# Designs tried in a protein design chat: VHH binders against q84jc2. Part 103

Target 1, 232 residues: q84jc2
Amino acid sequence: MSKMRNLVEEKFLEFYESWVIQLELYLHQLLIAHNNNTMSETELRHLISKLTTHHKAYYTAKWAAIREDVLAFFGSVWLNPLENACSWLTGWKPSMVFRMVDRLRKSRVVLVEAQVKKLEELRVKTKFDEQKIEREMERYQVAMADRKMVELARLGCHVGGESVMVVEAAVRGLSMGLEKMVKAADCVRLKTLKGILDILTPPQCVEFLAAAATFQVQLRRWGNRRHYVTHS

## First folded at step 7 (VHH)

Design i54 (framework vhh_8fcz_2)
Fold by ESMFold2-Fast, scan of step 7:
Structure i54 (fold): chain B 232 residues (1-232), chain A 125 residues (1-125)
Amino acid sequence: as target 1 above (232 residues)
Amino acid sequence: QVQLVESGGGLVQPGGSLRLSCAASGFTFSDYAMNWVRQPPGKGLEWVSGISGSGGSTTYADSVEGRFTIIRDNDKKMVYLQMTSLKTEDTAVYYCARPSYKLWYLTPDEYFDYEGQGTQVTVSS
């Protein structure tokens, strides 16, 4: 019985439901703002700041939760099966947001050559950072399957305190490794998001954030319709 | 079919109050966030306020925060906008709107799956 782990999952489920609801409300603001030429740059910056703060709040809550139970974030109970299937290291794959950036090249909010160049440089760096983390995850998975881990599994069948202590130490080591890797992935996400927003003008930021939020909200709706059926 | 019917608009003096109502039908009302948007004379559409499907979360445009309150009654399939301290700048046609979840919107009218016919609010002496 893991009462404390259940509390972490329950608390983050409650947080995430509220966070997604608020994201959807911000999305409506972004969609209206995108086509209103009367909004000042100051008003647009304020809206962008609300979204940036909202995303930072998610990572603040996530990092607090993973220090208690990182495994809750692999196959999360607050995500539907489609959202979980599209997850890369407990969240969105950083390079995927450049698909939203590609939309800006086709929109009425024209990117200048200098912005296009900086965005392509950021895309290459982001892919490189992703590959580093993927290699780390591969090494972690190989370590899970090596002789030492097999031996620890065998020790789980033995009677005595020695086996319990060794298994507990190994589980703590696994959890610490996953936490470090998840935080590294989240840092790439935040650096990528910041990098894009720093390159874009406020109207372009609004369009980008609207596209990203639309994709996130729509993915959740598709998954709830097609892949999650509750038997009544 | 989906229908949204707004009411409660009218002529009020500056500093006055109005309550707008929106009656929804043809869909599972509690599954959708609802918005109030407005179109001032000769201007584009402006977002005013939003409320989550459960009613647990609300948000407001900076221009109306502290003056307007959005509420919903899911049993009656109603959403309301309580407006106080009205200003001449609040003069607009007000629409109750259900958000669209389409990817890659082309125009503002595609941002909402459905809008009502609107209710006119005029703030003038």
Scores: ipSAE 0.006, ipTM 0.416, lowest interface PAE 10.5, mean pLDDT 80

Design i55 (framework vhh_8fcz_2)
Fold by ESMFold2-Fast, scan of step 7:
Structure i55 (fold): chain B 232 residues (1-232), chain A 125 residues (1-125)
Amino acid sequence: as target 1 above (232 residues)
Amino acid sequence: QVQLVESGGGLVQPGGSLRLSCAASGFTFSDYAMNWVRQPPGKGLEWVSGISGSGGSTTYADSVEGRFTIIRDNDKKMVYLQMTSLKTEDTAVYYCARPSYKLWYLDSSEYFDYEGQGTQVTVSS
C-alpha cells in the first residue's frame, strides 16, 4: 500500500500553475504590443520568441511527465472540469486555432492573398493529421478492450507474486501506447503553431498569440468561477 | 466601479529613484494580475511590468529589467513600482492597469481598465 501522492501529478500541478500565471503576464505584454505601432520588428520578434519558448517549455515538461505517467494527463488534476471537458488528446484541438486565424482577416492588420493560401494549405494538412491520430486512438481503444479482458483473466488465475508483475507489465504496455499517441498529437500542435507563426507577419503573430492566450485564460476563468463541490 | 488611482510621480535626475503607488478598489484585488504601462511623450502605450494576483510571479520589459521592481500588497489593495537608475527615456505618464478580458477576441479599446489620470514621471537634469 502506497500512501504517497502521485509524484508526477504533484510536480506537474506545481509546474502548470506557474506556467499559466506566466502566460497571463505574457498576454498583457502582447495586448500592449498589439496596440503599439511604434514597436520595431526586432522587438516584436523578441516578444514572439518569448511566447514560443514558453510553449516549448510546456511540451518539454509534459513529455517528461507522460514518460513517467501518461494517465495523469487524462482527467488532469491541474485542469478544472471545463478545461478537461474541452480537451482533445490531453490538449487543445489543433484545427481550432484556425478559428482564431480567421478573425485576423477582419482585423486592421489584414492577411494578403499569399498568406491566405498558405494558411488554408496548413489547415487542410492539420485536419488530415488530426483524423489520422483519431483513427489510431480508435484502434487503440478497441485493442485496450481485448487486453483488459486478458488482464481480468490473469487476475482470476493467481500464480502468486508473479501474477502482480504480469498485470503491471500489461499496464505499462498500455501506457506506452497512449504516450506515443499523446506525443503524436502534441507534434501536430507544435507543427500547426510553428506553421501559423511562420506565415504571419510579426504584428499578426502578436495578435494571434494574444487571441490564443486570451481564450486559454478565459476558459480557465470560466471553469474556476463555476461552483464546485467535492465529496467522496 | 473599478478604480485605480496612481501616485508617486515627479521630477528626478538621471540615475535617481522613484516609487509609484496604485490604490485599487471595486474588485477582488487578489484575483487579478496587475500591470504598469507608460506613455512617453508622442508615443503609444508601452507595457512596463506585470505581477500575478498572488505576487508569486513577475515579469518586466527588457528596457526596465534589473532597474524596476513591481510589488503588491493584497491586504492594502496596492501595487507599487520601485524605479531605480532612471533614464531620460523613462519619462512618461505611468498607468496602473488591470486586464479587462471582456471579449474572447481582441478589442483594442478594451485591453485594460486603467483609471484616473496616471502619474507623470520626468527624468531630466
Scores: ipSAE 0.255, ipTM 0.668, lowest interface PAE 4.7, mean pLDDT 82

Design i56 (framework vhh_8fcz_2)
Fold by ESMFold2-Fast, scan of step 7:
Structure i56 (fold): chain B 232 residues (1-232), chain A 124 residues (1-124)
Amino acid sequence: as target 1 above (232 residues)
Amino acid sequence: QVQLVESGGGLVQPGGSLRLSCAASGFTFSDYAMNWVRQPPGKGLEWVSGISGSGGSTTYADSVEGRFTIIRDNDKKMVYLQMTSLKTEDTAVYYCARPSYKLWYLGSEYFDYEGQGTQVTVSS
């Protein structure tokens, strides 16, 4: 019944459902903290640390799963179609988090000039890192068409014995290349999040994390509702 | 009409225990995460604990972790807060809260269906 790919998908689906439920519970804590002017800086830092640890846990689980089956993350079964449509290299596009930062400019939370300058420097660095990954992905797709895909197509015409072994080795090679690129994209995501949190004050971090978590939770809710409506 | 009714508060000595209850009605209880929040004298609203709709996931404020346990009974439409090793700093009005899922970033309230609260006083 369950193939190796299905086992990875089933395991990560169970993890992701629990992870998103926990994110929503942390979001509730962030929203209460956002409206509480009596919390100490130490208390706010502990809350921010909980969210940071939660996001790190996601990437730890993700990297373990892509080691086994990176393709499960392209069109993931644990994501609804809207969440999948919004993905860039198996996750959120790093530069898009600056939209959440721009939200702080419209709220009651004010950014000082030094923070604005550092955030702009981080935005430029993030876009540069994104472009490097996009070039690597393009290079991968060209290599696949010119060599790996041609080799797979040729060898796939011969089923049995030696041909099966060679095709499987080639598929493993393709998956290893994708794993490397997904990890590179995730490293940019983590560096960008860390950079933003390092620049913002603890109250600003709480508002930023609340905005990001709200978007993630709402995107999932919107996509789930739309999916069922289209099957009426 | 959505109703949340808290009970179980009272006067207790430091190191003592209390169990708070929240009776929910007017909505599909198991579809919603539930939270306990509190307001100590002279302070703002403080988040205490949360539990997922299924009860499979819980989380706690650092100040209460290891001392408080949040539990729910979906058949009875109840959520509970078991408090142990109570400290004077736990003195507060405790509220049961359901997320509204309104757009809080547009000035909407996130917790629309808070109950009336129950007073917990920890004193010798």
Scores: ipSAE 0.230, ipTM 0.650, lowest interface PAE 4.4, mean pLDDT 82

Design i57 (framework vhh_8fcz_2)
Fold by ESMFold2-Fast, scan of step 7:
Structure i57 (fold): chain B 232 residues (1-232), chain A 123 residues (1-123)
Amino acid sequence: as target 1 above (232 residues)
Amino acid sequence: QVQLVESGGGLVQPGGSLRLSCAASGFTFSDYAMNWVRQPPGKGLEWVSGISGSGGSTTYADSVEGRFTIIRDNDKKMVYLQMTSLKTEDTAVYYCARPSYKLWYGSEYFDYEGQGTQVTVSS
């Protein structure tokens, strides 16, 4: 029905709004920690762990939702138009986080040569993995269009119970393929994030996570102004 | 015109309880997350707790988890910090804070900190 969202959309909208609110609370904690030279390495590592756990919770919820309805993540009702315009395969483009790493080099954070080299190696690998996924998605979209046309031809020539079952099976197959592509993209995101955090010191991790969270929170605030929606 | 006024601090024995209050004015209170931060003697600012604009989500520093509770009353434009099982390490000036964001990086501090309220835990 035209006025009804499906259950997956409703549940993930509720989850995502709460998740972003908690991200903003963590951002406040990161900003205070960034200015506090008296925090121990153990305290900083624990804060970093809270952020990584929070991001893992997002992917746990997302992967459960895409098993039910992966198409909900294309044209998502929980994202404003600006957030959607900046999306690559239902999320952030992995290689773009290195622009946030560049901010660390221009700020008061000093990276040693060994870190710079490892970050460049990670950037190259991330772009390579990203391009592989882009090629697979292109192949998938071509296959999807061809199958769609075949099914439309079948529906035009023959209407009955058997054609309904064939269409449902085809849609399930396409959805499963798309789910695998989205999960592959999310794995590159998580691997890239972990790689950066493994290279950086705890204070540098705090600054990086603060930059990333600030970008995400501000992008949502700017986009929401167009819809008269208050950002938490 | 934004003002945050903290109160409720004082001297208390270890194991005691204290309730801090923060009165907010000059902005749409329910649109902002609020935080409690503290500065122990000779140390920098330490984040203590945060609460979302609606009050539906809260977070706590590990050192206070299970002992402190952050609450807000949007009708009264108040945020509170209920402190129990106080320790000598909780001795600090406590500030109510609203964050300020600058560009994509954000602020390194809370521009709307009040004057603070002193909490001293001593036997």
Scores: ipSAE 0.271, ipTM 0.675, lowest interface PAE 4.3, mean pLDDT 83

Design i58 (framework vhh_8fcz_2)
Fold by OpenDDE, second read of step 8:
Structure i58 (fold): chain B 232 residues (1-232), chain A 125 residues (1-125)
Amino acid sequence: as target 1 above (232 residues)
Amino acid sequence: QVQLVESGGGLVQPGGSLRLSCAASGFTFSDYAMNWVRQPPGKGLEWVSGISGSGGSTTYADSVEGRFTIIRDNDKKMVYLQMTSLKTEDTAVYYCARPSYKLWYLTGEDYFDYEGQGTQVTVSS
């Protein structure tokens, strides 16, 4: 059975598809820049800026969409099952990027001690922020069985007239809470990304961004292939 | 086996035009974005342009924006680069590049497949 998509889902799906395509094209630029090391610092910074702007555009669109229907992002029909499985509060888990940095360090990236220290500090901060959000989410999820939800469940069996208004109010309340959590998570993502980019040199930034984009693109491709095989 | 064969290069005067072609084979063409890259004499590889698998999205290096146009024909498995208003600095060997979509940062492998010999573009008076 296929899930019916609402307007928010449809719009964001279109947006995301385009956004990912553009990301891939940027990835190609990053990879060439990284592999050949031919670009000046100014050029690298410009490329980095393009990527950061692209990411900002995603969150701008996301935040606009979640204002309309945050619940759409907890299904994320624009993602394949693999992508969804790897999602933390409607996006990538902030602490994951440090593992990526670690991998880069083991391969090509040479970090000075000062950078290592700063990255560790940022890692600790990021994990702390993640945990805070997780605790809030847990509290919220536990609270889902509260009076409002009981009322919603009760009214759901006999919805009519004034009861519809009560149900809608309850759903709105829930959505608002979820929206706050999603935004909080996104803030941690953005802060983490910014933090990493502030610590790394331009060449290192390019490598990091390339790696991140590669992983994202690959995850999508892997998931799509799997999905295709399972549904063929 | 992945094959990319570039053609269409040549000698042209500044302000002139050339159309490069790349014939692709050995993979599902439409599933891959395609790129043009170039290597000027004595310089490293430079990214020039990219086009999405469907051809619906394109991107260009700042140095060629407004002058070059990347196009693809998925039925023919071809990628083209229309170059106009050519400059001396556009002189390079041009390659068609396919992303391999490998986790290069893990394996050390190249992300792009450069299977072709490239095509020489020389812009000179």
Scores: ipSAE 0.473, ipTM 0.797, lowest interface PAE 0.9, mean pLDDT 89
Fold by ESMFold2-Fast, scan of step 7:
Structure i58 (fold): chain B 232 residues (1-232), chain A 125 residues (1-125)
Amino acid sequence: as target 1 above (232 residues)
Amino acid sequence: QVQLVESGGGLVQPGGSLRLSCAASGFTFSDYAMNWVRQPPGKGLEWVSGISGSGGSTTYADSVEGRFTIIRDNDKKMVYLQMTSLKTEDTAVYYCARPSYKLWYLTGEDYFDYEGQGTQVTVSS
């Protein structure tokens, strides 16, 4: 029945709630590490590894879920409306993280000239990859609005084995296209994250990851505390 | 208004056990994750363990994993740290900590609320 229709959404909601709770616990650890100047490079690298592993676990679960129902990730039920409003192709916009790098508040954080150059090169490449995906998304949206899809939607109003099969095949095709596009966007996210972490020193990585996780946790808390008006 | 009161520290021999307690007041306890952090002599604050608001998720520093257990009782508004197989390296002042959830990277403020003086744990023969 209706409960069975959203099984993928229900399972990912359970996963995501647990995942974000764990992210918040890691954020606490990052904040303490940031304020502890006696930690070794090895200890800092281990903490950074925990965060990167946690993010990889998210994408592993997401990619398994979108293979079953990619549409669940457009207007996700596990995200509040504020999180959904800030979403770009089912997740964070890759170029946004460079704002966090630029806005680090620790006055003693000094990026050497070589790091500045590499970060700027990565920023340009990330923006180029984003624009390429946005153009592909536009082409996809145009294809969805095409006359052929309108005709298929009309056929869905008629009960018959052949019309049902044709509509299902078309929906499967659209879903596969969206899955490929979402995975492409996620690859840009992962490449951008890895690129930044490869350029930064371990203490700078901790500061960056703390800033990113703080923003994500705060956005969720602000959205969740909002008073929602419900209609009967 | 937020109060965190730690207790249960003391002197213990290597291999011994202690249970630390933290009594919380002034906020909706179950809405907040809670942490134990420590400061060894001559070192900065070291994160030890964290527990989610519901108690369903826990995480530990590598140095204490398998030896320490963090527990909470939301009805009593308590968080505990059960410490076993204590080592001399565990000697520190232990603090119970609640995150402030400020935009740290915008404000530059400390992100944990430390209300008490902590509880001293000394591991020596």
Scores: ipSAE 0.469, ipTM 0.794, lowest interface PAE 2.6, mean pLDDT 83

Design i59 (framework vhh_8fcz_2)
Fold by ESMFold2-Fast, scan of step 7:
Parts: sequence; structure tokens; C-alpha cells
Structure i59 (fold): chain B 232 residues (1-232), chain A 125 residues (1-125)
Amino acid sequence: as target 1 above (232 residues)
Amino acid sequence: QVQLVESGGGLVQPGGSLRLSCAASGFTFSDYAMNWVRQPPGKGLEWVSGISGSGGSTTYADSVEGRFTIIRDNDKKMVYLQMTSLKTEDTAVYYCARPSYKLWYLTGSEHLDYEGQGTQVTVSS
């Protein structure tokens, strides 16, 4: 182990690897449940609850880590290059889950009109919240290019080089802004997941969660193999 | 090709113990999580337990937690289910299973379990 930056990355890497392994085990339970039409509503709800608790555990760990070093989540060492390329503000893009919901329309159990209406209302709200965060991130990037970068450049010129304490304070300010935006994005993710699960029946929830987990697990496998092939 | 061969089932009294075995062949065993599932008479498949490829993580159905232990030996390409404190409700055909991750949006097909031939466990006085 070395610097504090590496410590945060190493701790979260260990957590994330275990979390993904557990997600895959839950995925197997979802796939088996999906093919079983004799499970009770209570049994299905219990399985759905295990998945939602698992996702909440991820955000609990993530928010603790970003308080220490939010920059570790931009270009994360625990994600392969494909996973990093598909990231939006350190995670999945909220509107992307509605593509998975659209695939439920081709399942054996078709969505009823009332569900379609509520999902559309949720999609609109999710896109609105997502775009609000995107505009804030755009303002942040513009501010870095204009005000903050100019201030740092001017300070470097007048001091005859960097002043460690002043540069560190400026970087901390930038990190605090990113932390706020990441937490806002994660709140939209959690609200979107909860909203979808509240609208869907338990069998549809199992199908949705299985689709989402399959995509996440497969994206990791594809990226790991592609990274190896690229280097070999 | 891929084969899973279960063994170790039998008739046992309530409170008894059995160890089920599954011999795997035709794939890189350590790269795949393995599961035990069961089918009680007249019911659908019930998931029982899962173990990660390395054996470092395990999960159990609430009904068997504390009574069953899933173990794997990657060198021997074996997965085991150690069952203790057996109940009449544990009576079922037990299968060693490896679910397939088919992207349904690419194929339109459902996600499938890969199952062996099964082994019968009967818990009766």
C-alpha cells in the first residue's frame, strides 16, 4: 500500500469485486425464479428485496468512499475500460434502464395500460432529472475551463510555480463540487429503480432485475476479455 | 461437451444428513458459479444454494440456511451440498445447475438453466 489516494481505490476495489460476485449469485436466483411460475408473491417479493438491499449496500459504500476521494470514481481502477466507457457520472445512465423495461414488452407477461402510463411518466421525470444534472456538469466543466483554470494559471505565474497548499485547496474545491453531482446522480438512479419496481408486478420485477444484472455482469465479462485480447 | 453428474441421494430419516456430489466436465469449471436447485413432488424448481467460481462467496435459501453447506473443489471439478438436520420438506430431486446468461434482447429466448440428471432425496420416517 502507498498514498491515501491508493488506499481509497484499493478498499473500494476489494468491496466492488465481492459485490459483483454476490450480484452474479443473485442473478442465478433471479434466472431460476423467472422460469418458475409456481413461486408465491411473498417468495418473489423476498427475492426482489434481497436485490434492492444489495444495490443500497453499493451506494452506502460508494458514498463513504467519495467523501474521501471522489476522483477515484472517475476512471475507476475497479472497472475495466469498457465499463468506464459506458459510465455516466460514475455509474449507469438512469434513462438506460427504460431500454430494459422496453424489452419486457416482449415477455410472456405483457404490461397493462396503467403500467405503461406510469412508466412513461417515470421516464419523463427521470430524463428531466438526468438533464438537470447534465447541465450542472456542463457548467462545472465550463467553469473549469474559464474561471478556475485561469485562477490556477495566474497563481502559478505570479508565484513562479505552484504553491502546494493553494493548489491542494483548489483541487479540494473541485472535488467537493463533483461529490455533490455524483450523489445527485446516484439519487436519481435509486429513485428510478424504486419507481420501476413499484410499478411492475413481482414476476415482472424479477425479469427486469435479471435483465439489468445480466447486462452488468456480461459488460464486465466482455470488457475483461477484450482488454486481455488488446494487450495480448 | 458440458456435463453435470449428480450423486449421493437416498432415503434418510428426519434429522439425518446426506452429502450430494456433482461432477462437472466440458468447461472451465473455476470460471463459473454453480448452484443446487431442487424440485419437490408436484412443484416447480426451487433454488437452494449458490457458490462463486473461486468458492469465496456462498448464498443460501432462507429455508436451508444454517442446515446446508455448499462446497467446491476446483481441482477435482466437483461441487458438493452437505445437508444436515433434514426435514420432510427437503424431499425433492436435487439438481446441480449452471444458469446460462443469454441476452434475451439478442436472441428473444429465455434465460435457461443447465441441469444434470438429478439425484433423489427422500426424508421420511
Scores: ipSAE 0.159, ipTM 0.609, lowest interface PAE 5.7, mean pLDDT 81

Design i6 (framework vhh_8fcz_2)
Fold by ESMFold2-Fast, scan of step 7:
Structure i6 (fold): chain B 232 residues (1-232), chain A 125 residues (1-125)
Amino acid sequence: as target 1 above (232 residues)
Amino acid sequence: QVQLVESGGGLVQPGGSLRLSCAASGFTFSDYAMNWVRQPPGKGLEWVSGISGSGGSTTYADSVEGRFTIIRDNDKKMVYLQMTSLKTEDTAVYYCARPSYKLWYNTGSEYFDYEGQGTQVTVSS
């Protein structure tokens, strides 16, 4: 069993390291673009599309991996401890994106009233979807503590062939439930990202994507340096 | 402390080739991705190309893809931009840029160290 888990972890580690390196290179392109008054709307849209395609590639790879071993994504070996500590259901918390937009408004981005209204509508919808998933996670945790699972754990201690098969079936059922919840959370992430990009102008999209990628890259670099340093 | 010195620019005819060089000092070169950016006359800065710290990953602006190649030599602390099939639109001052890893939207500071004079590329018939 542990051999199958190690294979999924190894493959996704290789994918993720490459994916983050490419994200950093796209970030560099975004940071220069945000100061370029000569870029056409078409050129900016193409750059935004490149970033959204990159994020979709992450979820395509993730969903293939969680089908094989969803538990690999809870305490992931390809993330440093700081990145893991900041995770909500195996990824970023959707509502945090609106805090990033608020920060950009204070420093770099001016929004028209129509955009502010649409962002608030999207924020409310996103928080509702997020809370629905949190309630599902609570139900999952309660189910884990129910008498049936406790009884199965006790039965498993006797190591009979019948009890081993029953425990394995129960674990598979629990993993399928986690997979469904993780995919639901990822759908909220993708809908939130698309929603924000649909509301913002192309230059504002570049600022937003640059801020999001900067935060992700900085969090990884900060966590890696902190983990390595024995004293400072 | 951090120094980036660009060279290799000049006057070249359309369809010609040039190799730009950037000599880096004052930091652990292999820990940083490196970029080439350019400023055409009367325009803002345009990102051209990027290369990862190991050199294993590269990316290019659509306008230069297939014509330019970014390479690095970590032992010599050099990054290069090999330019082929040059067009008049490639006329610009070219800068070598190192990411500073600062939260630019939070601090208002630039994300790139590229404050050298750059190297001038002029493509003219």
Scores: ipSAE 0.347, ipTM 0.726, lowest interface PAE 3.4, mean pLDDT 83

Design i60 (framework vhh_8fcz_2)
Fold by ESMFold2-Fast, scan of step 7:
Structure i60 (fold): chain B 232 residues (1-232), chain A 125 residues (1-125)
Amino acid sequence: as target 1 above (232 residues)
Amino acid sequence: QVQLVESGGGLVQPGGSLRLSCAASGFTFSDYAMNWVRQPPGKGLEWVSGISGSGGSTTYADSVEGRFTIIRDNDKKMVYLQMTSLKTEDTAVYYCARPSYKLWYLTGSETFDYEGQGTQVTVSS
């Protein structure tokens, strides 16, 4: 049975490695576009669309995988230890992207007052949604520590086949709860990303997406390099 | 220490073909995706094509897809751009480019820190 569970991990590992390689190629396009003031608005919007489609493909694949085994996404084998350490409910913390947005205020790409106000409103809303999910996570952890769950754990260690089935059913219920929370977190991620892109002009979107992709690619490369340097 | 040396440019008629070469040195070539970028007269840099470190993935600008092919030989540390059905709009200085792996979030750099010397491609009658 463990081999069947491992297939989800192997399948997503293959997907993720290919997905990150394609993200890096898109990042190169974004970096060139960022430094090119001769690109048309249509060309920039097309590039932005490629990135948004790429991110949506990630969530499509992720949601299919967590339906099969959500626990694979807690301590993922396709992520290095640094990437796993930086995870918030199996992905990037939504409020973190506003650090990228803050750089736009200091760049050659000037934000107008109306954009600054809308971004601040979105930041507040995102932090509120993030905190709501964190409270749900706390309630989930309390439920795991509940006397009833402690009693089920004791029963599963000491009694025959029927108690094993009861423990399995309880674990399945916990997994379904985690799946719901992960999907809720992913919805906040997608709403935050869409919200930022809707507020920004195409050149500003390119700069923002380039910053976000650079951080993701570099965090992966730095983590992989650290592992090698530490081991060598 | 990192060096990229382009060659293979020249004058061709519309509909013609050219193969550009890029010789890389000073880094672990197979660890890096490589790109071809170009600068047409009076315009900024345009991204043309990219290839992953292994060569397993390639991508192209819409304007060149179906006409250009990017290839790499990791043993020889070479990247190639095979150009066919050339148009006057393809006239540019072509550069072989390696991405700069700086943490944009921490360091503020998102630019390609270096490009090769470039090779001129002119498409005219």
Scores: ipSAE 0.324, ipTM 0.713, lowest interface PAE 3.8, mean pLDDT 82

